# VH-VL binders against Imidazole glycerol phosphate synthase subunit HisH (hisH), part 45

Target 1, 225 residues: Imidazole glycerol phosphate synthase subunit HisH (hisH), of Colwellia psychrerythraea (q47xb5)
Amino acid sequence: MTSAKNVIVDTGCANLSSVKFAVERLGFEVTITDDITIIQQAEKVIFPGVGSAKHAMKNIKAKNLEAALQGLTQPVLGFCLGMQLMTESSTEGKKSSTEGNNDDNTSHIVPCLNLIPTNVEPLKAQGNRLPHMGWNTLTQVSNHPIFKGISEGDYFYFVHSFAAPISEYTIASCEYGSTFSAAIAKDNFIGCQFHPERSSALGSKIIQNFLELDSTELNQELVNL
Short names: E, the ipSAE of ESMFold2; O, the ipSAE of OpenDDE; V2, 0.75 times the mean of E and O plus 0.25 times the DockQ between their complexes.

## First folded at step 19 (VH-VL; framework fv_ofatumumab)

Design q2 (from m8 with heavy chain G99S V104P; at its last look DockQ between E and O 0.37; V2 from the best seeds 0.00; counts 0 for: pae E 2.4 > 2)
Fold by OpenDDE, look of step 19:
Structure q2 (fold): chain C 225 residues (1-225), chain A 122 residues (1-122), chain B 107 residues (1-107)
Amino acid sequence: as target 1 above (225 residues)
Amino acid sequence: EVQLVESGGGLVQPGRSLRLSCAASGFTFDDYAMHWVRQAPGKGLEWVSTISDNSGYIGYADSVKGRFTISRDNAKKSLYLQMNSLRAEDTALYYCAKSPYDWPFETYFDYWGQGTTVTVSS
Amino acid sequence: EIVLTQSPATLSLSPGERATLSCRASQEIYSYLAWYQQKPGQAPRLLIYDASNRATGIPARFSGSGSGTDFTLTISSLEPEDFAVYYCQQYDYWPFTFGQGTRLEIK
């Protein structure tokens, strides 16, 4: 197997083409793969995702990617569900209806990759429509290297009903009924709740910043939100 | 093998109600968003409704909002479409369709049933 | 809603020929486009998703390309079983919408 400089992880739960296109538009080469060896040997790993954490984790396990992802030492950037999967767990809802028009709302906790010690929970929208969908601004932005050229008030594209709360791992925040983590980071793992691949020039800038990251920069003590 | 089998179609008069069912097999039903798509005779495809458990999202085409109700019974691996106040323009073959994951947005239909015919006529 | 315009409306070709079908979106939809094949009396079958990914079990002669607003389905060498109606579908915006279809018929 040949090594790839940049890799997009194929978990089976992502629009991989959009992510690939976003990377290639910047002039970078990238390989989409679920091959563990190629992922492990990559200089940069993008970890996108959509859908449920339950299903995604199931796929990850089926592909035997769980331990591999947990053991990565190169920079990893998660998108949306990808970010959420980096956490300890995600509390997800389940809506069921019976023939009698009885709707039951149940929730369950899905163990995730446990790369960043935080948890994902239903977004407290405070009456706002769910999911949080569309353009919204970052309310706080840290000096994390992926946010070079990014400022508070800048718009990014969100599509989610669950969110990580503000924690010591928050490197950017957003408001939607409540304050949540727009991005989190720990060690070599970085996650964005928004979709950089759909966030125009600023989203591209984040992707570029990540792909151009010096791994030594991630070892520096950064000021978190 | 993934299978979707629709039922409940028939001939009804305008203003009447009909309930469609879709029996799913060959996959973990509750892991996926489910949809109804219809096709009028000799016409193209029209999305009707979507249901996703994880997000709790339910969506309807404007043409059926307020009249149709999508639901599912995961224990029975069944999808339903309650159609009220039926109109002539609702005449179509109604397909049950599956998404590749439980996400109602930015998704396509990877599997389809054979459909059940609904005819609304005086 | 997003309008998908397929062209041509009808394409008449012979087995062995190359078929090129177009789908144009009224606005930017990135790669959120799927292609379906529908034969008479049958349900649609997924061919391509995310603009360029071939679905499971789909022959290699089918390929999808494009992003943004212009998309193409290509059948490199037509087989007799490929003559059908083809639909594109966008899933970037609600409501999901389909093109009006291209009928691929035997010449």
Scores: ipSAE 0.409, ipTM 0.799, lowest interface PAE 2.0, mean pLDDT 92
Fold by ESMFold2, look of step 19:
Order: sequence, then C-alpha cells, then structure tokens
Structure q2 (fold): chain C 225 residues (1-225), chain A 122 residues (1-122), chain B 107 residues (1-107)
Amino acid sequence: as target 1 above (225 residues)
Amino acid sequence: EVQLVESGGGLVQPGRSLRLSCAASGFTFDDYAMHWVRQAPGKGLEWVSTISDNSGYIGYADSVKGRFTISRDNAKKSLYLQMNSLRAEDTALYYCAKSPYDWPFETYFDYWGQGTTVTVSS
Amino acid sequence: EIVLTQSPATLSLSPGERATLSCRASQEIYSYLAWYQQKPGQAPRLLIYDASNRATGIPARFSGSGSGTDFTLTISSLEPEDFAVYYCQQYDYWPFTFGQGTRLEIK
C-alpha cells in the first residue's frame, strides 16, 4: 500500500541512476520501482530506456510490466528508448548474412507497447555517420506543456540510430540528414528521443515541466471541456 | 555459469600485429555489450575498447584508436581485438569483460576472463 | 578524461578490523562507480556497482557509499581472503577509467 507521487519504472536499463539524480536535483522525490501497484497509483511516471527495443521488451515482459504500462492513464514521459517503446513497433533491421552470398535475411520487427500510432525505423542519415551522437537542435517545437521555456534552436543530447518519422503525433523535430521526431505525444503518453537527464539545463527544464503538469492537462475528457 | 576465455596473446616485435579472441558461454552473448580491458605488468587497469550487442556502438581508448579494432561474431559467441602497429606500451594482460547491459555506455564489468598475455619487445 | 584518485595507496590491517577505502573523481559522476577486488594472478572481481549495490554473491561485510565525486568502500570486519588490491571504476563517460588501486595487506 505504499504510494509514491513520482515513479521511475525499473526496466533494468543502464540509465536509471542518472534519471533519478536528474529528478532529485530539481527538488522532487522519486521512487524507482517495478511494483505494478505503485506504478499504477503514481501521479507521474517516468519511463527510461537505452539499448535495443528487443532487449528492453524482453525485460518488460520478464517483469510482467507490459499490461500495466499499457493501462496507465496518468502522465508518462519516456526518455530515448522509452519513447521508442511507446510506438507500435521498432525495426532492428536485417542482420548481415554469413559468408556464401546469402543476402536474404529474416526481417526482425519488435512489437512495442503500441501507445502512440507510429513506428520506429532506421534513421535516414543521408550519408551522415550513425549513430547520431552528440548535441543537436530542435527544428520545430510545438506548444505542448513540456516545452515551456524551450524554443527552436535549443540544444539537446542525442544518441540513437533509429527514430520515429514525422507524424501527426510529433511535438518536436530534429534534423540529422533527414528530419525525425525529437518528441512525440498522444493523450497522457509523451516521449522524447533525446536524453533529458544528459541535456544540462534545458533537459532539466523538460523534466521540471513534466513533473509540474496539471494532472488534468493531458486528459482529453477534461482538457477539451 | 558465465565463462569468458581469451586467446591469441604472445610475444611480438614492435610494429607487428596480433588478433585476440574471447570465447563466451553461459549467457545469451548477443544481449550484452562486451569490452577489452588491459593491465600492464605491475600496473593498474586500463579500458581499451567497447562494442555494443549488435556492433552499433563502438569505442576505443585514445592510446589505441586507429591501431586496434574491436569486433564480435554473435553466431560464434566470440569477441575479437585486432591489434596493429603494436608498441612496447601495449604489453599487458588483456581481459575480455562482459557488461550487464546491451548498452555500451554507463556500464561496469560484471564478469571477466582470466586474460591473455601480449608482450611487445624487440 | 575523468581521473579517479584512490587513497590510501596501501592499507595495513589485521583480520577483524574495519577497512575504509576512498575513491575521488575529478568531476561529477553521479553514482556511476564500481569497486573491484583483484588477488594476485586473478582477474578483477566485481564487488559493488552504482556506488552502493553489492554484486551477486558478495558478502554483506562489503559496502559502498557516496555519490558525486567522493566514494567509499568499507569492509566491516576483515577476513583473511580480503587482503588484495581494490580498484574503483567510473562509467559516466568514455573513456571508462580506473583508480590506481589500494593495496590492502596484513599487518
């Protein structure tokens, strides 16, 4: 029966500690947990993630978290892979063939949490090196509440080789050879491709804006009325 | 039981090459980042190189960048280090190490091999 | 490059005593610090990760603490098998770096 206002979902990923410290430096309390009841009862949920979608979805299923995450109705913010896991699927690409001129590889599509109707594809870098790694700017920024104090041209830290394409769910964009979704949102689910926990003052602003959201701002029933 | 077995070390002259191998067993090799760490005789530990689970992210220490190449073959559950243009300061015991994550950043080494010795001298 | 400075360089103690080993980072590394034990002729063995979490199979007498730039490994009551070299390692950014080691020896 323990209740925590702010929760970081313990998916077993590498960046849990840096996400926790990023929240705590802002003066908020936060609990890292994989307890489904505590996650479901929280007011704000942070969904971190790094690495491959395949490995992350295996961990989520091993912890029995998939249905609980899909059923969340409070604000949820995903970091990097956490954003990608909110989509319908991620393509890890075909593996290289063994010697012998076998070019036909099994396609590998990883089903994700299916919360935002878009998908994750290899980033079309147009000759630029992958991974996209380092500081880059937002090229378009919507009026979504997490972007209070954030503008086109602001720098955030990226490290990824896959991205969601521009869609009706895009709330910020970035360019690296091609334009991709730097952030996406639908209803209570918000995801950013960059790493707020590694993006210095502006990354902290994203986290603060999220944690300060009015619990009703993202509820379409209440917000629209 | 996780097991990492390095091989391919030996005595070589400066400027020559060696290729190290690490055979992995007891875990799902392609779920984890892998690393090379070395220890010169009587000295401390030095990170050499890191490769992610699918080779999508690779890093090198400045002391070896441009001379060493890390690679992996997930089908053979093997990690490799191609060492070119060897120098006396590359003399060390070379360890294969496993990460607990597929992500090669923000990571420590939860399992280590026993190492293979590389000696570079004229 | 993030430099880790361990102190003392050598610590001479008897079985049953408490050992306190220090590791200081040249910049903020949050809790991205691990501790390893290395006995002569052996590979390093992970003791502590994320500054304070014991690795699987590590006895409760080993504990880690600290965050930011100042970290401590404590062995509450030394056993004969604990006399070894101890290294800290940061993993906030590449290059991953290690401290120079603390040798814990029998007094």
Scores: ipSAE 0.495, ipTM 0.798, lowest interface PAE 2.4, mean pLDDT 89
ESMFold2 (binder alone), look of step 19: mean pLDDT 94; pTM 0.958

Design q3 (from m8 with heavy chain V104P, light chain S31G; at its last look DockQ between E and O 0.28; V2 from the best seeds 0.00; counts 0 for: pae E 2.9 > 2)
Fold by OpenDDE, look of step 19:
Structure q3 (fold): chain C 225 residues (1-225), chain A 122 residues (1-122), chain B 107 residues (1-107)
Amino acid sequence: as target 1 above (225 residues)
Amino acid sequence: EVQLVESGGGLVQPGRSLRLSCAASGFTFDDYAMHWVRQAPGKGLEWVSTISDNSGYIGYADSVKGRFTISRDNAKKSLYLQMNSLRAEDTALYYCAKGPYDWPFETYFDYWGQGTTVTVSS
Amino acid sequence: EIVLTQSPATLSLSPGERATLSCRASQEIYGYLAWYQQKPGQAPRLLIYDASNRATGIPARFSGSGSGTDFTLTISSLEPEDFAVYYCQQYDYWPFTFGQGTRLEIK
């Protein structure tokens, strides 16, 4: 198999078609694959995800992708669950205030890829409906390269019930009952809680910024939120 | 092999109640969102309700809100639909359906039961 | 709610022919679309998910394509067992909605 410049990781837990379309719409070539060699050789890696961390991690392990993902040195961008999987762990299973009966409030901790030293927790919605779904604004935006042309107050599309808290790795924030990390970054790993592929022109800009990212820029000292 | 077996359907008069059950096997039940979808005689498919433990989300179609209640017993690997204040328009074959993961959105139905028939008639 | 319109309502073809079924959404749903097959007296069966991914056990003659608002299910060469009703379903927005179905019948 030949190497690919841009790769979307097929974890078996993502709508790969939507992501591929978003990338191709920008005029970039991209390959969807779960082939470790192709992923490792890619210049850019997109790491999308939907569903639960538990399910995604199970698939990742089944595909023997865990160590490969952890060892990537090129820029990696996680989408939504993909971002969450980059953290140390995700606490899932906690019931939220929604319609119907909520009888089971059990939660469990899912170990993730441990690429960014933070943890995903249930979103503290403070009475707001969960999941956090729809358009919301970034309340703070760092000078991270992926946010070129992006400003505080810009809208992005969110679909999630869990979130990374504000930490030294936060490069953008959002408010939904509480302040949470809209994006996090450490080294070559970047994650967005929102769905760039569903966030119109600004989402596309994020993707474009990433795909055009100079790897040397990630080695620079960045001002985090 | 994934199996979903619905039960509890029957003939009832308007205003009455029924409780549907779905017995699941062949997969880790508590790892997936579960759904009810119905099909009126000779008609298409209509989503009814969704339950997801991981996110804590429960959803209903507008047509059944306030009347139907979805629940599950993970220990028994069972999904339920309590149907109150039944109407003639609720007459349908009710399918239990499995989602591909425990998430209420961005989800399709990868496995279906054979359904249980609910007939509401005076 | 998102309305899915399938066309044609009825498609009459012979075994061996190519079938093309359309599903159009009232607004953009990206790739959050599934296709189901339903034979008489049977439950729906998942064919395609995420617009273009074949479900487990689905023959290669079935393929899905499209994005945005326009989606297509293609059966490259019809087998006798393929004559059934086909539904598309979106899961981008709540409530989940289905198309009205396309009946694929034998000519």
Scores: ipSAE 0.658, ipTM 0.875, lowest interface PAE 1.2, mean pLDDT 93
Fold by ESMFold2, look of step 19:
Structure q3 (fold): chain C 225 residues (1-225), chain A 122 residues (1-122), chain B 107 residues (1-107)
Amino acid sequence: as target 1 above (225 residues)
Amino acid sequence: EVQLVESGGGLVQPGRSLRLSCAASGFTFDDYAMHWVRQAPGKGLEWVSTISDNSGYIGYADSVKGRFTISRDNAKKSLYLQMNSLRAEDTALYYCAKGPYDWPFETYFDYWGQGTTVTVSS
Amino acid sequence: EIVLTQSPATLSLSPGERATLSCRASQEIYGYLAWYQQKPGQAPRLLIYDASNRATGIPARFSGSGSGTDFTLTISSLEPEDFAVYYCQQYDYWPFTFGQGTRLEIK
């Protein structure tokens, strides 16, 4: 037997167990795997991640997962680094988080999965300490189905120094010195910068909303964003 | 092979300072979070401090917060622990440890050094 | 802070016997538990990570099990070199914490 309804992609990252137990607490079964066939046959795919984009992309390539992830058509939800890997690129290879005046900047750009046309760059914290670490509120929340029962001012847990800017793909925003995308989506790919698995009841609600999606709801959401 | 070699331990009076070093070899130092763990004589293990691969995330045990500073020099492949305002209860064997991730959370210690002894006594 | 309680404090057995060591967490830690072996005058040695995965170079007689709050290290048939102190460690949250240890000694 090779089939599983809900899958967590095993990218070798640290937070896999926390994500698995968060899903199981909601009453869903879930399988952690790096088997391409099992991932492709799943109804829902969770794409977790913590750490650097550079190391995560190396692991994804070493496991031969890049093309398989890019080809997924079922709903996919990324957590934290998982969201960032859905973008075109990340500049997290730089040591300067507030200024990019080095003429060798292209050597620090990490190509990602290129699923959502935006980029990840150093968070403009405007004098606030980096990393952005702790509980913070959503400042705008769209009507995307994963946000059913979620409102502006609701608290989620963040731990990051890089973020995606506001774009047409933004489905929720947060402020920490500057405003950044707390969540992004395009077609079947959805990503949250925060950690739903660490965000208590509201984080669990995000995961539940995702796992309860049917594919027709995502097609309608292009109209409702 | 992975090797971690601690140095800088010794006998010091309470209230004084000491700086520990850990020289790393046999792995890409820049790719991993690094840790200090200590063991008082005849006692169990106590986590002291953790630093991420690029020093972007740093944690301390409550017993040392404000007195100890962890740092790293990736060019020299070295980990450091600056220990100020030392107390008798800081007396321990101090281990340098490596984790399996660049991420300093949700992590265990897959390689350990031999330790360096710190004794704080009048 | 997450407290790990190991039992028994001391376990006296003979070579060839099966050893079962317990570690209980004061709250949910999922599978974020490691086991270490420490012999006198030596650094700790990682045995098991993520509750059940054997570290590189660890003999097959060592196995780990459990999730949530209750965890077990099993040594299926004791060898003379297995008599040592064993520690569990949680890594769900900072501060990382260790159990107080179980001394496995020759009867």
Scores: ipSAE 0.424, ipTM 0.769, lowest interface PAE 2.9, mean pLDDT 89
ESMFold2 (binder alone), look of step 19: mean pLDDT 94; pTM 0.957

Design q4 (from m8 with heavy chain G56D V104P; at its last look DockQ between E and O 0.28; V2 from the best seeds 0.00; counts 0 for: pae O 4.4 > 2)
Fold by ESMFold2, look of step 19:
Structure q4 (fold): chain C 225 residues (1-225), chain A 122 residues (1-122), chain B 107 residues (1-107)
Amino acid sequence: as target 1 above (225 residues)
Amino acid sequence: EVQLVESGGGLVQPGRSLRLSCAASGFTFDDYAMHWVRQAPGKGLEWVSTISDNSDYIGYADSVKGRFTISRDNAKKSLYLQMNSLRAEDTALYYCAKGPYDWPFETYFDYWGQGTTVTVSS
Amino acid sequence: EIVLTQSPATLSLSPGERATLSCRASQEIYSYLAWYQQKPGQAPRLLIYDASNRATGIPARFSGSGSGTDFTLTISSLEPEDFAVYYCQQYDYWPFTFGQGTRLEIK
């Protein structure tokens, strides 16, 4: 019987503690929970995630969270895998060692939450090492409210081998061999590929901007690239 | 029911190679990151290497970079450590370890094997 | 790399006493700290993860506290089987590192 203004969804992933600390250092209260009622009643929802889409979607389904997450109408911010889980699908769930001659044209596709009509695919690093791991800049930044005080050329921390391509839902971009979506948004769902909780002062600014969203500001200022 | 069984240790001369194996059972191996941790005689614990569930993230301690290679075979539920250019300071008991996540960062080791001994001497 | 400094190096106590073991990190690691127990001839055993959570099957006399850079393992009333070496481990970033250990000895 707990009500909470700000919620971090407990998907069973590794980075829940660092996300919680990042919120609390800004002076906000936040609750980690997988209780559907508490999530649905929250004013702001943070959807973290690291690891594989296949394992994360399995956990989400085992916790009966899929429909609840799909039905959220308040602002939701996803981090890294959390952003990727907002898409239609990911090929990130390819878990194979070669057991024989596998067909290259048959990809293992992990269905995700289908909140933002794009997909996640292997990052085209074009000679750069994978994973993309370290600090990198945003190459285009929209006027989306979470980017208040954030500019092209600002550094954020990335750790990933898969990405969403540039689309109409892209609200920030980054370059690592090829250009990919550093952030995406549709309606109340917002996701960033970088890790705000590990991106120092500018990462904290993303989290603060999200938590300070006014419902009128979100409805007026939600603009894609 | 989680079991980790290391093998492949032994006595070798400096500059030689060994390959350690770890056979895993009692869990879905390909859902978890795997690790090697070593302990020199009478000394503390030292992380050696980590590999993610699908091998796309791999890390090494500075003391072994360029000489050791971690790998896994998910179909055989096996973890490996290829140790080349062995030095006397590599002498240790080598543990296979499992963490609770497929993610190889922000993780601790909830299950350990009993270890296999590597001795590097003249 | 992140250095963990454990203190004291050796702690001599009797059964029934309270043990307090310290681990200090050279930089912020939030709550990404685990504690392990190791007895002679055995593999380490996880006691505490995320600074304060007891691992499955660990007796209630073991507790962890702290965040940031200063962490404590407390054993509220020592049992004879608790005399062992204790290690802390950080998992904020690679390389993962361990403290040098605290040897808890019977006095």
Scores: ipSAE 0.528, ipTM 0.806, lowest interface PAE 2.1, mean pLDDT 89
Fold by OpenDDE, look of step 19:
Structure q4 (fold): chain C 225 residues (1-225), chain A 122 residues (1-122), chain B 107 residues (1-107)
Amino acid sequence: as target 1 above (225 residues)
Amino acid sequence: EVQLVESGGGLVQPGRSLRLSCAASGFTFDDYAMHWVRQAPGKGLEWVSTISDNSDYIGYADSVKGRFTISRDNAKKSLYLQMNSLRAEDTALYYCAKGPYDWPFETYFDYWGQGTTVTVSS
Amino acid sequence: EIVLTQSPATLSLSPGERATLSCRASQEIYSYLAWYQQKPGQAPRLLIYDASNRATGIPARFSGSGSGTDFTLTISSLEPEDFAVYYCQQYDYWPFTFGQGTRLEIK
């Protein structure tokens, strides 16, 4: 099998075409694959996702990707649900502020990949419409290498009803009724709650920063924390 | 095999109500968003309503908002559309449609029922 | 709402010919576009999702391409059973919208 420098993980739970397009328009080559060997050998791994953690984890397990993803040592960037899947768990359930009947408040906890020691919970929207959908600003931005050229107040595209709270792993934050993690990081794992592939030039910058990231920069970031 | 079977259509006068049902089989119903799409006679397709797997999200077309109510019973693997204050322009074949896993970005319809006909006429 | 404009309205071709159907969005929708086939008296059938992914069971002669605002459905070599109405559908923005359809008829 041929090795790939950049890989988009095919979990079956993402618009992979959009992600691929975002990467390629920057001039980078990328391979979409669910092949464990190719993923493991990649220099960079993009881990996109949309939908529910429950479905995504089912697919991940069905594709036997769980252990492989957990064992990756190269830089990994999660998009939206991809970020959420990097956490310990995601609590999913019905939320308020929908266009229809809200008579069911059932929730369940979905174990995720446990790469970053935090948990995803229902977004405390404080009466705002859910899902959080559209452009919103980063309220805090760390010096993490992926945020090179990114500033507080910059807009990114969000689509989510669940969020990681502020924690020691937060490297950017956003406000939507409450403060939540717009991005989290631990070791070689980085996650963005927003969709870089849909966030115009700044989103592209995030992707570019990631694809140009080296291990030395990540190690330095860890030392600075 | 995925199967969707609509029922509840009929002929009604304007202002009346109908309740459509869709019985689903062949897949894990509570894992997927479900939808209603309608097609007026000789016309194209029009999205009507969407409900997420656990009903945490519900959407309506402006044309039916305030009049139609989508709901689901996951235990019964059933989708419903309560249609109130029906109008002549609501006359259509109503399809029950299944969505894929990836809500909300992947809101296409991978399986369709055969539809149930609603005719609103004085 | 996002308006999807399909062209041509009617396409007359013969079996064995190549068919090219267009769908244009009124604004950027990335790759959030699906194609459906509808034969007379039948429900629509999903052909393509995410602009270029062929749905399960769909013959290889069907292919989708495009991103942004311009999308294309291609049937490389028409079979008799391919003559039908084809719809595109976007799912990037609420409300979800369909094109007005292209009728592919036998010449």
Scores: ipSAE 0.090, ipTM 0.702, lowest interface PAE 4.4, mean pLDDT 90
ESMFold2 (binder alone), look of step 19: mean pLDDT 94; pTM 0.958

